# VH-VL binders against L-aspartate semialdehyde sulfurtransferase iron-sulfur subunit: the designs that were tried, part 11

Target 1, 131 residues: L-aspartate semialdehyde sulfurtransferase iron-sulfur subunit, of Methanocaldococcus jannaschii (q57563)
Amino acid sequence: MRKRVYYWTDSEHINKPVISDTILNTGVKINILKAKVEPQEAFLILELFGSKETIEKALNYLSKFGEVEEISKVIKRDLEKCVHCGCCITQCPINVIYMDEDYNVVFKEEDCVGCKNCLKACPFKAIEIFE

## First folded at step 5 (VH-VL)

Design a41 (from g5 with heavy chain G57E; framework fv_clesrovimab)
Fold by ESMFold2-Fast, scan of step 5:
Structure a41 (fold): chain C 131 residues (1-131), chain A 127 residues (1-127), chain B 107 residues (1-107)
Amino acid sequence: as target 1 above (131 residues)
Amino acid sequence: EVQLVESGGGLVRPGRSLRLSCTVSGFTFGDYAMSWVRQAPGKGLEWISFIDSKAYEGTTEYAASVKGRFTISRDDSKNIAYLQMNSLKTEDTAVYYCARDTFEYGSGYEITYFDYWGQGTTVTVSS
Amino acid sequence: DIQMTQSPSSLSASVGDRVTITCRTSQGISSYLAWYQQKPGKAPKLLIFDASSLESGVPSRFSGSGSGTVFTLTISSLQPEDFAAYYCQQYNSYPITFGQGTRLEIK
């Protein structure tokens, strides 16, 4: 079975063997689909493989060292609140938010993994993600 | 409403090939994983193949009994799932059902119980 | 592969009876189990998922219970339309496996 999750942790934890320990302790296999590592923050999109029971054990283990968020396909942007500042663009780890030729921020909603980085980044609270 | 319709079954000789189609309506096809489940005459159900949704790149899985001989695929623009069956054996004689894997928003799992089934198409492999 | 064993393989009952069917798994599957009903010449119909959740449109006389390796399907008051084959199915890991089926017959 497979499950994709967003994993938010600090750089200290990602430099420790959290992913390796999760694999060794549960038998899960993990692919890192995307990684954005900054001095204080690390954002990862993980794909876990195993039985559903094994994946549940792995997610419980990972949650002790960071924040696990389920992937969601649903993004709503309130165009009345959005001023197209672009702060969300730099916080999207998978680059589905971009600026068009008219300097309007565009969301490619169908490719969104629901990590909430753009929601946290928006100073105008214009983005809502449904899980 | 939700409907799955299989086609392409028939009588074939051992060693030949056959392609089954499953045409769906009433839901957003690309959001769902699809499976094929077969049932030999007088026997129980056997899962044979799975294809994941578009978001998971159409990843496939196969039962050992068909791996290397059968290929599952999908055409999301036409709302059709396919099962290409090569090197058919008499043991492949069965009713073949197309089934929809349940999807829950935000779950992220391959939800592999089947909430909707087609009526089935019969494949008979006989010499 | 996870082996699924149903008991009994066949059962005779009368309308109004309480019927239970058991499914045993060779490995723990948590609650990742579904139950299906199949009438002769028809496709299977989902009854129960996640071991105990009733599918919408399924009569409340059907219920499921269990976790780990032992699961039961119960029909609290058997109706004429309930005479059918019943199958359990695990979805904890690939390959997906089904029980051999339980045939419910009129007495």
Scores: ipSAE 0.412, ipTM 0.744, lowest interface PAE 2.7, mean pLDDT 85

Design a49 (framework fv_clesrovimab)
Fold by ESMFold2-Fast, scan of step 5:
Structure a49 (fold): chain C 131 residues (1-131), chain A 125 residues (1-125), chain B 107 residues (1-107)
Amino acid sequence: as target 1 above (131 residues)
Amino acid sequence: EVQLVESGGGLVRPGRSLRLSCTVSGFTFGDYAMSWVRQAPGKGLEWISFIDSKAYGGTTEYAASVKGRFTISRDDSKNIAYLQMNSLKTEDTAVYYCARDFYGSGYEITYFDYWGQGTTVTVSS
Amino acid sequence: DIQMTQSPSSLSASVGDRVTITCRTSQGISSYLAWYQQKPGKAPKLLIFDASSLESGVPSRFSGSGSGTVFTLTISSLQPEDFAAYYCQQYNSYPITFGQGTRLEIK
């Protein structure tokens, strides 16, 4: 299996080789999808590959040196800003955004490829994609 | 310790059927897609079939050479993958390997990180 | 189907030599390529994935490079246990296809 996570490493541990230690300690394989490293903190988007047990062990290890949040979705919507106008629907090339029977805009976030077309289309700036 | 053990090979006549089994241990079988890859005597490797984990839909794929004749399946409760081979032809003669699939950075199609030792199928009159 | 052509088909080398094997594809596959080693009578063993990533437990003398349609596997200092057949495999599109193999023989 695979699993995506947001990972923030705390300022105390930024000097440790956390990613390589996680791989060596658990046997998990890791893709770094995004990295932002600053003197006091690093933010990473990681994709982990392995068995369910291996991934759970890797998540536990990462949590010792920072904060981990599982991602099943690459897109999120601020419902307070969204007025359900549907402008994002026509801009999605893979049709993961649609309007339900009540005329509410629905995101099938798990299938998003991160192209950002919907962010440009939203006049209310209600959509965020990981970057 | 990851192990894949194939069984069920043997000598069969053209037109007959044979079922191969792949029993796995040392990992959580249900988390992984599985494939069968064969190798004819003195020839290279040929991928023949794939079955995804149930979490990713349990989809199957087949090489054109075996589509309609071979069926891949799995029994997660027993940690066994199967290959049912029908209407066997002499060109199906090969060592059949069971392999564990791993997704690369493309996420849709796989490479193979562990292989069984293979079971020999000989189709001859 | 994506055709995979390996060169050379066979290569003779001595322990300590640097050996390079090439794999060419009939269409672009990005970096979706793996390399395997197969010893006589044994199952294949994964060496490299995503064109250049070394599989855990594989000696560092093995390396992979390339993208698109041309890929290479390099053994920097050949050891006795490295005499084997080597196969490339693409995973860009179904059906999965392999190169015809390169046989590495002792000189």
Scores: ipSAE 0.000, ipTM 0.526, lowest interface PAE 13.8, mean pLDDT 82

Design a50 (framework fv_clesrovimab)
Fold by ESMFold2-Fast, scan of step 5:
Structure a50 (fold): chain C 131 residues (1-131), chain A 124 residues (1-124), chain B 107 residues (1-107)
Amino acid sequence: as target 1 above (131 residues)
Amino acid sequence: EVQLVESGGGLVRPGRSLRLSCTVSGFTFGDYAMSWVRQAPGKGLEWISFIDSKAYGGTTEYAASVKGRFTISRDDSKNIAYLQMNSLKTEDTAVYYCARDYGSGYEITYFDYWGQGTTVTVSS
Amino acid sequence: DIQMTQSPSSLSASVGDRVTITCRTSQGISSYLAWYQQKPGKAPKLLIFDASSLESGVPSRFSGSGSGTVFTLTISSLQPEDFAAYYCQQYNSYPITFGQGTRLEIK
């Protein structure tokens, strides 16, 4: 099975090998899809592989050293609110939002990892993430 | 109301192919993973294939008994899931059900809605 | 593969009886288990998920319990419409596996 999560770790835990310890203590496999590491904080997008029981044990272990949030897998755009300004394009870390030949903003929703960056970037609040 | 309707079953000789379709209505098809489960005459249930929603990459899984011979796919624009069955064997004779995976945050869960089934008979 | 063994394979009971069906797994599956009812000529119907959660619309006489490797489905007061086959299913890991089924017949 697999599961994608956001993971935030604080300055107290930045020097601990949290990902390695999670793998060693639970047997889970982890892909790091995105990493932003600063001296006082880190933000990761992780993909976990294993049985559901193993993934749950891994998420419980990770939560001891930071904050875990499940990634919403559905993104929806309200076309009545969207004015195609493009503010969301630069906030997508995996470049699934682009502008077409008519200057309309297009979402390649099937490739979305649900990170919510575009939701926060939209001044018209046209983007919603659903579970 | 949620409905799943299978079609495409029939009588076929060993070594040939069939494509099953599952047409859904009453829910947002693209948000859900789908599975095929079969049942041989007088026997129990056997899970054979799974396809995840496109938001998770549309990943597929297969039971060992069908891997390499069957291909699961989906067309979200038409609300249809497919099962392409190649190199059919007499052991593939069964009623084939399509089923919806309920509220998955993980790949597969349990099946909250099932179609009525379509019969596939493989005999010479 | 996780092997699922149901006991009994069949049983005869009377209306009003308390009936218990057991499902045993070859490996621990936490609570990732569902129970289904199947009437002759019909598709299976979900009764219980996460070992003990009752599906919406299912009568309260049905209940599930257990965790790890041993699970039970109980019907507290059997009704005429309950005579059917029952299946357990694990969803902890691939491949997804079902028990062989338990046929509940009128005595």
Scores: ipSAE 0.363, ipTM 0.719, lowest interface PAE 2.9, mean pLDDT 85

Design a51 (framework fv_clesrovimab)
Fold by ESMFold2-Fast, scan of step 5:
Structure a51 (fold): chain C 131 residues (1-131), chain A 123 residues (1-123), chain B 107 residues (1-107)
Amino acid sequence: as target 1 above (131 residues)
Amino acid sequence: EVQLVESGGGLVRPGRSLRLSCTVSGFTFGDYAMSWVRQAPGKGLEWISFIDSKAYGGTTEYAASVKGRFTISRDDSKNIAYLQMNSLKTEDTAVYYCAREGSGYEITYFDYWGQGTTVTVSS
Amino acid sequence: DIQMTQSPSSLSASVGDRVTITCRTSQGISSYLAWYQQKPGKAPKLLIFDASSLESGVPSRFSGSGSGTVFTLTISSLQPEDFAAYYCQQYNSYPITFGQGTRLEIK
């Protein structure tokens, strides 16, 4: 079995070897599909291999040291990088990006067709297309 | 209303090939993983093959009894899942069901089933 | 492969009876187990998933319990339409496996 997740870690937890601890404590196998590690933050796209039970244990372990979100759609936005400037809104040809009442940019990810126009438009590189 | 309709079954001689189709409606096909499950006359259920949604890479899995002979595929633009069956054996005789994986993850329970299509492999 | 053993293989009961079917697995599967009902000539129908969650539209007389290696399907007050075959299924790992089935027949 396999499962793909977005993983973000807090600055307080960045010194912990979270990936290796997860493997040692659960027996899961992990492939790192993408990694961006900075002194105060880490963002990873992980592919986990094992039985459902092993993957569940791994996700529960990871959640103690950061935020884990299962990948179910082609497009994802990094909310820590997004400053809600709205540059992506006008570049979406199918209008699945809009601004809420608090001036936060929101995505209807399930309606995305993967054209990458918003990816190129984002000056903060907060948008990622994942297959 | 969720519907799965299988087609392509029939009588075939050992060693020949057959392709089953599963046409779906009432849901966003591309968001769901699909499986084929078969049932030999008077016997229980046997899972045969799985294909994941495109968001999880469209990976495939097969039961040992059919690996190398059967190929599962999908055409999301047409809302059709396929099972290509090669080198058929008499023990492949069964009713073949198309089933939708439930919500959440690449392996799960089957929340909707088609009516089944009968495949008979006989000389 | 995870082996699934149902008990009993068949049983006879009367309308209004409380019926219990057990499913045992050769390896731990947490709560990754579903129960299906199959009537002659029909496709299986999902009753219970995640060991104890009742599928929408399924009568409340059906319930599931258990975790790990022992699971139970209970019908609290048997109705005429409940006479059918019942199957358990694990989805903890590939290959997906089913129990051999339990035939529920009228006494």
Scores: ipSAE 0.031, ipTM 0.638, lowest interface PAE 6.3, mean pLDDT 84

Design a52 (framework fv_clesrovimab)
Fold by ESMFold2-Fast, scan of step 5:
Structure a52 (fold): chain C 131 residues (1-131), chain A 126 residues (1-126), chain B 107 residues (1-107)
Amino acid sequence: as target 1 above (131 residues)
Amino acid sequence: EVQLVESGGGLVRPGRSLRLSCTVSGFTFGDYAMSWVRQAPGKGLEWISFIDSKAYGGTTEYAASVKGRFTISRDDSKNIAYLQMNSLKTEDTAVYYCARDFEYGSGYEITYFDYWGQGTTVTVSS
Amino acid sequence: DIQMTQSPSSLSASVGDRVTITCRTSQGISSYLAWYQQKPGKAPKLLIFDASSLESGVPSRFSGSGSGTVFTLTISSLQPEDFAAYYCQQYNSYPITFGQGTRLEIK
């Protein structure tokens, strides 16, 4: 089985080998799809492989050192509600939202991992996630 | 209402091929993963194959007993899931059920089956 | 592969009886277990998921319990329409496996 999650680690835990400790303690396999490490925080997009029980143990272990958010399967934008303000652009950790030459906000949906950050950022509630 | 209807079963000789279809209605087909489960006469249930939704790349899985011989596929525009069965053996004789996987949005590949079709019978005999 | 063993394989009971079917797994599966009912000539019908959650539309006389390697399905007061085969299924890991089934017949 497999599951994708967005992982945000605490500044007090950023210096710990949390990924390798999770693998060693649970037997899960982890693929790091994206990583961004800054002095005060780090966030990753992880893909976990194993039985459901092993994956849940791994998620529980990871939650001791940071925050885990389950990644939804589908993102959809309501173009009638979207005013192209660009607030979602800076909130996308994998940079798949950009502004085109006509100042329209464009989503590269095929590259989206469904983390919901843009949903929270949109002041017009133009973005929906389908599970 | 949710409905799954299998078709394409019949009597075939060993070594031949057969394609099963599962036509669905009452839900957004493209959002769900689908499985095939078979049941030999007088025996229990055996999971055979799985296909994920397009949002997760349409990944497929197979039971060891059919791997390399059977191929699962889907046509979301027609709301149909298929099971292509090649190199059929007498051991493949069974009622084949199409079933909907329920774990919408969790990211897991497969769970339990909340809706089943009525089944289609495949008999492999000389 | 995770092996699923149901007991009993066959059981005779009367209307109004309390019936319990057990499912044992060769390795731990947490609560990732479902129960199905199958009447002769019909497709299986989901009764219980996540070991103890009752599927919508299923009568409250059905209940599930257990975790890890031992699970039970209980019918508190057997009705005529309950005479059927019952199957447990794990979804903790691939391949998905089912118990051999328990046949519930009129005594």
Scores: ipSAE 0.327, ipTM 0.713, lowest interface PAE 3.3, mean pLDDT 84

Design a53 (framework fv_clesrovimab)
Fold by ESMFold2-Fast, scan of step 5:
Structure a53 (fold): chain C 131 residues (1-131), chain A 126 residues (1-126), chain B 107 residues (1-107)
Amino acid sequence: as target 1 above (131 residues)
Amino acid sequence: EVQLVESGGGLVRPGRSLRLSCTVSGFTFGDYAMSWVRQAPGKGLEWISFIDSKAYGGTTEYAASVKGRFTISRDDSKNIAYLQMNSLKTEDTAVYYCARDTYYGSGYEITYFDYWGQGTTVTVSS
Amino acid sequence: DIQMTQSPSSLSASVGDRVTITCRTSQGISSYLAWYQQKPGKAPKLLIFDASSLESGVPSRFSGSGSGTVFTLTISSLQPEDFAAYYCQQYNSYPITFGQGTRLEIK
């Protein structure tokens, strides 16, 4: 089985070998699909492989050293509520939200992995993620 | 209404190929993973292949009995899932069902099947 | 591979009876188990998922229980339309595997 998650590391744990320790302690296999690493924080998109039981053990282990968030698949933007302020652009860890030449905010919805950061950032509640 | 309709089955000699199609309507096809499950005459169900949605990488899985011979694929623009069957053997004789995995809201394969097609019969005989 | 064994392989019952079918797994699968009903000449129909969750539209006389390696499907008061084959399926790991099936026949 496989599962994709967003993972944010705590600043106190950023220099620890958390990924390798998770693999050694659970038997899970991990691909890092995306990484954005800063000195005090890291954002990762992880893909875990194993039985569902093994994956859940791995997620429990990872949660001791950071935050695990399940990836929601479908994101929708309500264009009637969106005023194109751009607050969501800086909150996207994979940079699929950008401003076009006319200063309209554009979502590359097909490249979105559903982390909900832009939903939290939107002051107009124009962004919705479906289960 | 949700519908899955299989086609492409028939009588074929050992060693030959067939391509099965599963045409889907009534839901957003690109949001769902799909599987093929077969049933030999008078026998039980055997899962044979899986394909994830493209948003989760379009990853594929195969039962050992068909690995290397069968290829699962999908065309989201046409709402069709395919099963390319090569090097067919007499033990591949079965009704082939197309089945929908449940929706991936959490980025995890569900891999139980809430909707099934009616099935298409494949007979491999000399 | 995870082996799935159903018991009994067949049983005869009368309308109104309480029927229980058991599924045993060779390895622990937590609650990652589904039950299907299949009538002759038709595709399977989902009844239960996550061991005990009733699929929408399925009559409440069907219930599932169990976790780990032993699971049960119960029909509390058998109806004429319930005479069919029943299959358990695990989705804890690949390959996905099914039980051999239980045929429920009229007595």
Scores: ipSAE 0.273, ipTM 0.694, lowest interface PAE 3.6, mean pLDDT 84

Design a54 (framework fv_clesrovimab)
Fold by ESMFold2-Fast, scan of step 5:
Structure a54 (fold): chain C 131 residues (1-131), chain A 128 residues (1-128), chain B 107 residues (1-107)
Amino acid sequence: as target 1 above (131 residues)
Amino acid sequence: EVQLVESGGGLVRPGRSLRLSCTVSGFTFGDYAMSWVRQAPGKGLEWISFIDSKAYGGTTEYAASVKGRFTISRDDSKNIAYLQMNSLKTEDTAVYYCARDTFEYYGSGYEITYFDYWGQGTTVTVSS
Amino acid sequence: DIQMTQSPSSLSASVGDRVTITCRTSQGISSYLAWYQQKPGKAPKLLIFDASSLESGVPSRFSGSGSGTVFTLTISSLQPEDFAAYYCQQYNSYPITFGQGTRLEIK
């Protein structure tokens, strides 16, 4: 199984090996998708891999040193891979993907419901969805 | 082109063991998660076990009805998925299908999705 | 566990008929639902995924609709090869669960 979460912690805790301790204590695998460290706080987007039980143990461990929150649905498009072919447009059931006047494909990420149709439609694997 | 072939089923007494095999061809086995789904005579479908690709952690999951008795595994070098069934009960009598989990879903929180290819099934009969 | 209820459990129809099978879920599952066809003695075959997306190679007379807790599979102009059992399956929540099945029989 896998799960993506937002994780907020203060700079005191990020100076401790919280991520590696979580992995060693639970057996979960963690990928850091995004990190922003400021003087008083740190924000991370984490992707956890493991059994349901292992992920729950990991989330409980992380919660001792910060705040865990479920990720809202969001689309990410790799513009280096996207050739603006439009295959994803017809596969979006709620029409949040469209072409502008210059024939560039644009996404209204705020309205995405995470159905994943555009992900499968892209022959160039340019689309990722965060939930 | 994609083909899944189950083997290892048969008639067995309660309390005994069987190992099922699922040999696949026509795709890169190591890239895909695999599941076992069973169907008791005249009944519907029941998902029983899952194994992820090694690239994504090789995670295994089991339905409550088989947890502790069944073990799923895979041999990527031979393109085979296995289901080791221990302490068999009469309620385990079913056709067992090997099924391929579809393309990965980003951020879904669940690696088990839907099944685009299924094997023909192998019959397991547990009778006293 | 999410309970999946199909209606009807069985249905008799003639070639050329339009048939609709409904799947209801005990909790919202967004669009994370698939439909399968199973002929006697054979393995299930994927028809629809993500509630309404037609699997490659499946005839256009099959269509799916719905979101949340109510989903339908429609077969327009029923063909002889369509007499089979049909199952819905959710993949929004662990463990994945299937409906009890709908048996479509010739009149």
Scores: ipSAE 0.006, ipTM 0.564, lowest interface PAE 9.4, mean pLDDT 81

Design a55 (framework fv_clesrovimab)
Fold by ESMFold2-Fast, scan of step 5:
Structure a55 (fold): chain C 131 residues (1-131), chain A 128 residues (1-128), chain B 107 residues (1-107)
Amino acid sequence: as target 1 above (131 residues)
Amino acid sequence: EVQLVESGGGLVRPGRSLRLSCTVSGFTFGDYAMSWVRQAPGKGLEWISFIDSKAYGGTTEYAASVKGRFTISRDDSKNIAYLQMNSLKTEDTAVYYCARDSTFEWGSGYEITYFDYWGQGTTVTVSS
Amino acid sequence: DIQMTQSPSSLSASVGDRVTITCRTSQGISSYLAWYQQKPGKAPKLLIFDASSLESGVPSRFSGSGSGTVFTLTISSLQPEDFAAYYCQQYNSYPITFGQGTRLEIK
């Protein structure tokens, strides 16, 4: 199984081996999909691999050193502005935008991580992201 | 060309065991999670078991109706998924389908998805 | 467990008719819903995934809509090969559950 989460922590903690300690203590595997480290805080998008039990243990461990949030950002697409050109498809780093058999662009909104790449790619400004 | 072929079904008495096999071709088997879905005569579909790839933890899940009696497994070197059925009951009488779980490259949640390809099914009849 | 209720349980229609089948869920499942067609003696075939996405090779007369707890499958102009059973399936959480099925019969 795999699961993606937002992880917010103090930048002091991210400089410690919190990610590697999580892996060693739970057996989970972790990919860091995005990292933004600022003086007062750090923000990560993590992808965890393992059994459901292992992932839940890992999330519990991570929560001791920061805040874990499920990825459930809502993306809004203005269908009056969207012409289904597909420019957003190639710019989505997690491949949740695709074209159906009728050449309509489809968003799997619940899997969106809120990175805004598709918003910047849209020449018609049809996309907005709400938290 | 994706194909799933089930085998191992038959007539069996209550309390006995059967092992079903699902032989797969036309895709990289180890990359996909697999499920078993059954259908009792004249009834609807019931999902019974799931197995993930070993790279993603080899996680298994079971419907409450079969938990503790059935075991799902896989042999990626042979492209075969198995369903070991123990302590069979008359209510286990059904056509058993092997199905491939569809996924995105990055997936969603716990990689639970829909079934894009199904085998033809194998019939299991449990009666005295 | 998420309960899936289809309506109607059966319906009779003629070739050329527009047919709509509804699926209601006991809790929100976002767009994690698929529709299958099953002909007598055959395995189910995927028609729609993610509530509204048409599977490759499926005729465009089939369409899906809905989100949350109410979903519909529409066949815009019924053909002879469309007389079959139809099932909705949620994949939001375990256990995976199906609707009880809708049997589409010739009038």
Scores: ipSAE 0.006, ipTM 0.542, lowest interface PAE 10.3, mean pLDDT 80

Design a56 (framework fv_clesrovimab)
Fold by ESMFold2-Fast, scan of step 5:
Structure a56 (fold): chain C 131 residues (1-131), chain A 126 residues (1-126), chain B 107 residues (1-107)
Amino acid sequence: as target 1 above (131 residues)
Amino acid sequence: EVQLVESGGGLVRPGRSLRLSCTVSGFTFGDYAMSWVRQAPGKGLEWISFIDSKAYGGTTEYAASVKGRFTISRDDSKNIAYLQMNSLKTEDTAVYYCARDTFEYGSGYEIYFDYWGQGTTVTVSS
Amino acid sequence: DIQMTQSPSSLSASVGDRVTITCRTSQGISSYLAWYQQKPGKAPKLLIFDASSLESGVPSRFSGSGSGTVFTLTISSLQPEDFAAYYCQQYNSYPITFGQGTRLEIK
């Protein structure tokens, strides 16, 4: 089976090799699709491979040292609430939100991984993610 | 062109065993996960088993209805996927399809089927 | 398990008609849904994946829409070769589940 997650490492655990420990302790295989690592925090997009049971054990292990968020492909924007302020653009870790020639915010929904960063960033609560 | 060809079906009594084979051509077999999907006469589709490529661990999964009785396996050198069916029941009567699983990123189990074999019929009767 | 309910179970239509088939899921599956066509005595054929993406080689009269728990397959102008059974399938959660099927028949 295969599963993608967003992973946030808290500052208490930043010095621990959590990814390698997860692999060693569960037998799961992990691809790192994106990484943003700072001394105080890390953000990763992980792809896990294994049996359903192995993936569940890996997710449980990772959750002890950080925050795991499921990834959804579906994102919807309420155009009545959206004022095209662009706050969501810089919060997208995979850069699928951009401003067009008319200064309208555009979502390349087919490439969205559903991390909820834009949902949290929107001051008008115009973004919904279906899970 | 991509082709999947099932074989090994037939008529068998309850409690007996049967092994199905799925021979593939037209793609690099070892790169893909494979599934078996069955269809009882006049009924809908039921996913029953999955085997991942060896590069991603070669893990197997089974529907609750067949777990413990069926075993999926693969031989990448021969381009064949197998389904060993033990302790067959009358409710296992179906056409069995071999299907190629797609590769896709997401939060779920991205298993949908872009190519199917023609199917092989398994009849379990007393 | 995620339950998949298709409506209608069967429908009769004429060539040239616009036909819509609906698939409802017992819990949210994002866009992880595929649609298949199955003709009598044949294997299923993939039509749509990711709820709305048309598989290569599939005629443009087929389209998919929806997200979350409600999905539709639309055939904009029915052709004689389109009379078949149609199935939706979710791949958001294990185990993989299919709808019960919708049989499209000639009037």
Scores: ipSAE 0.020, ipTM 0.649, lowest interface PAE 7.7, mean pLDDT 83

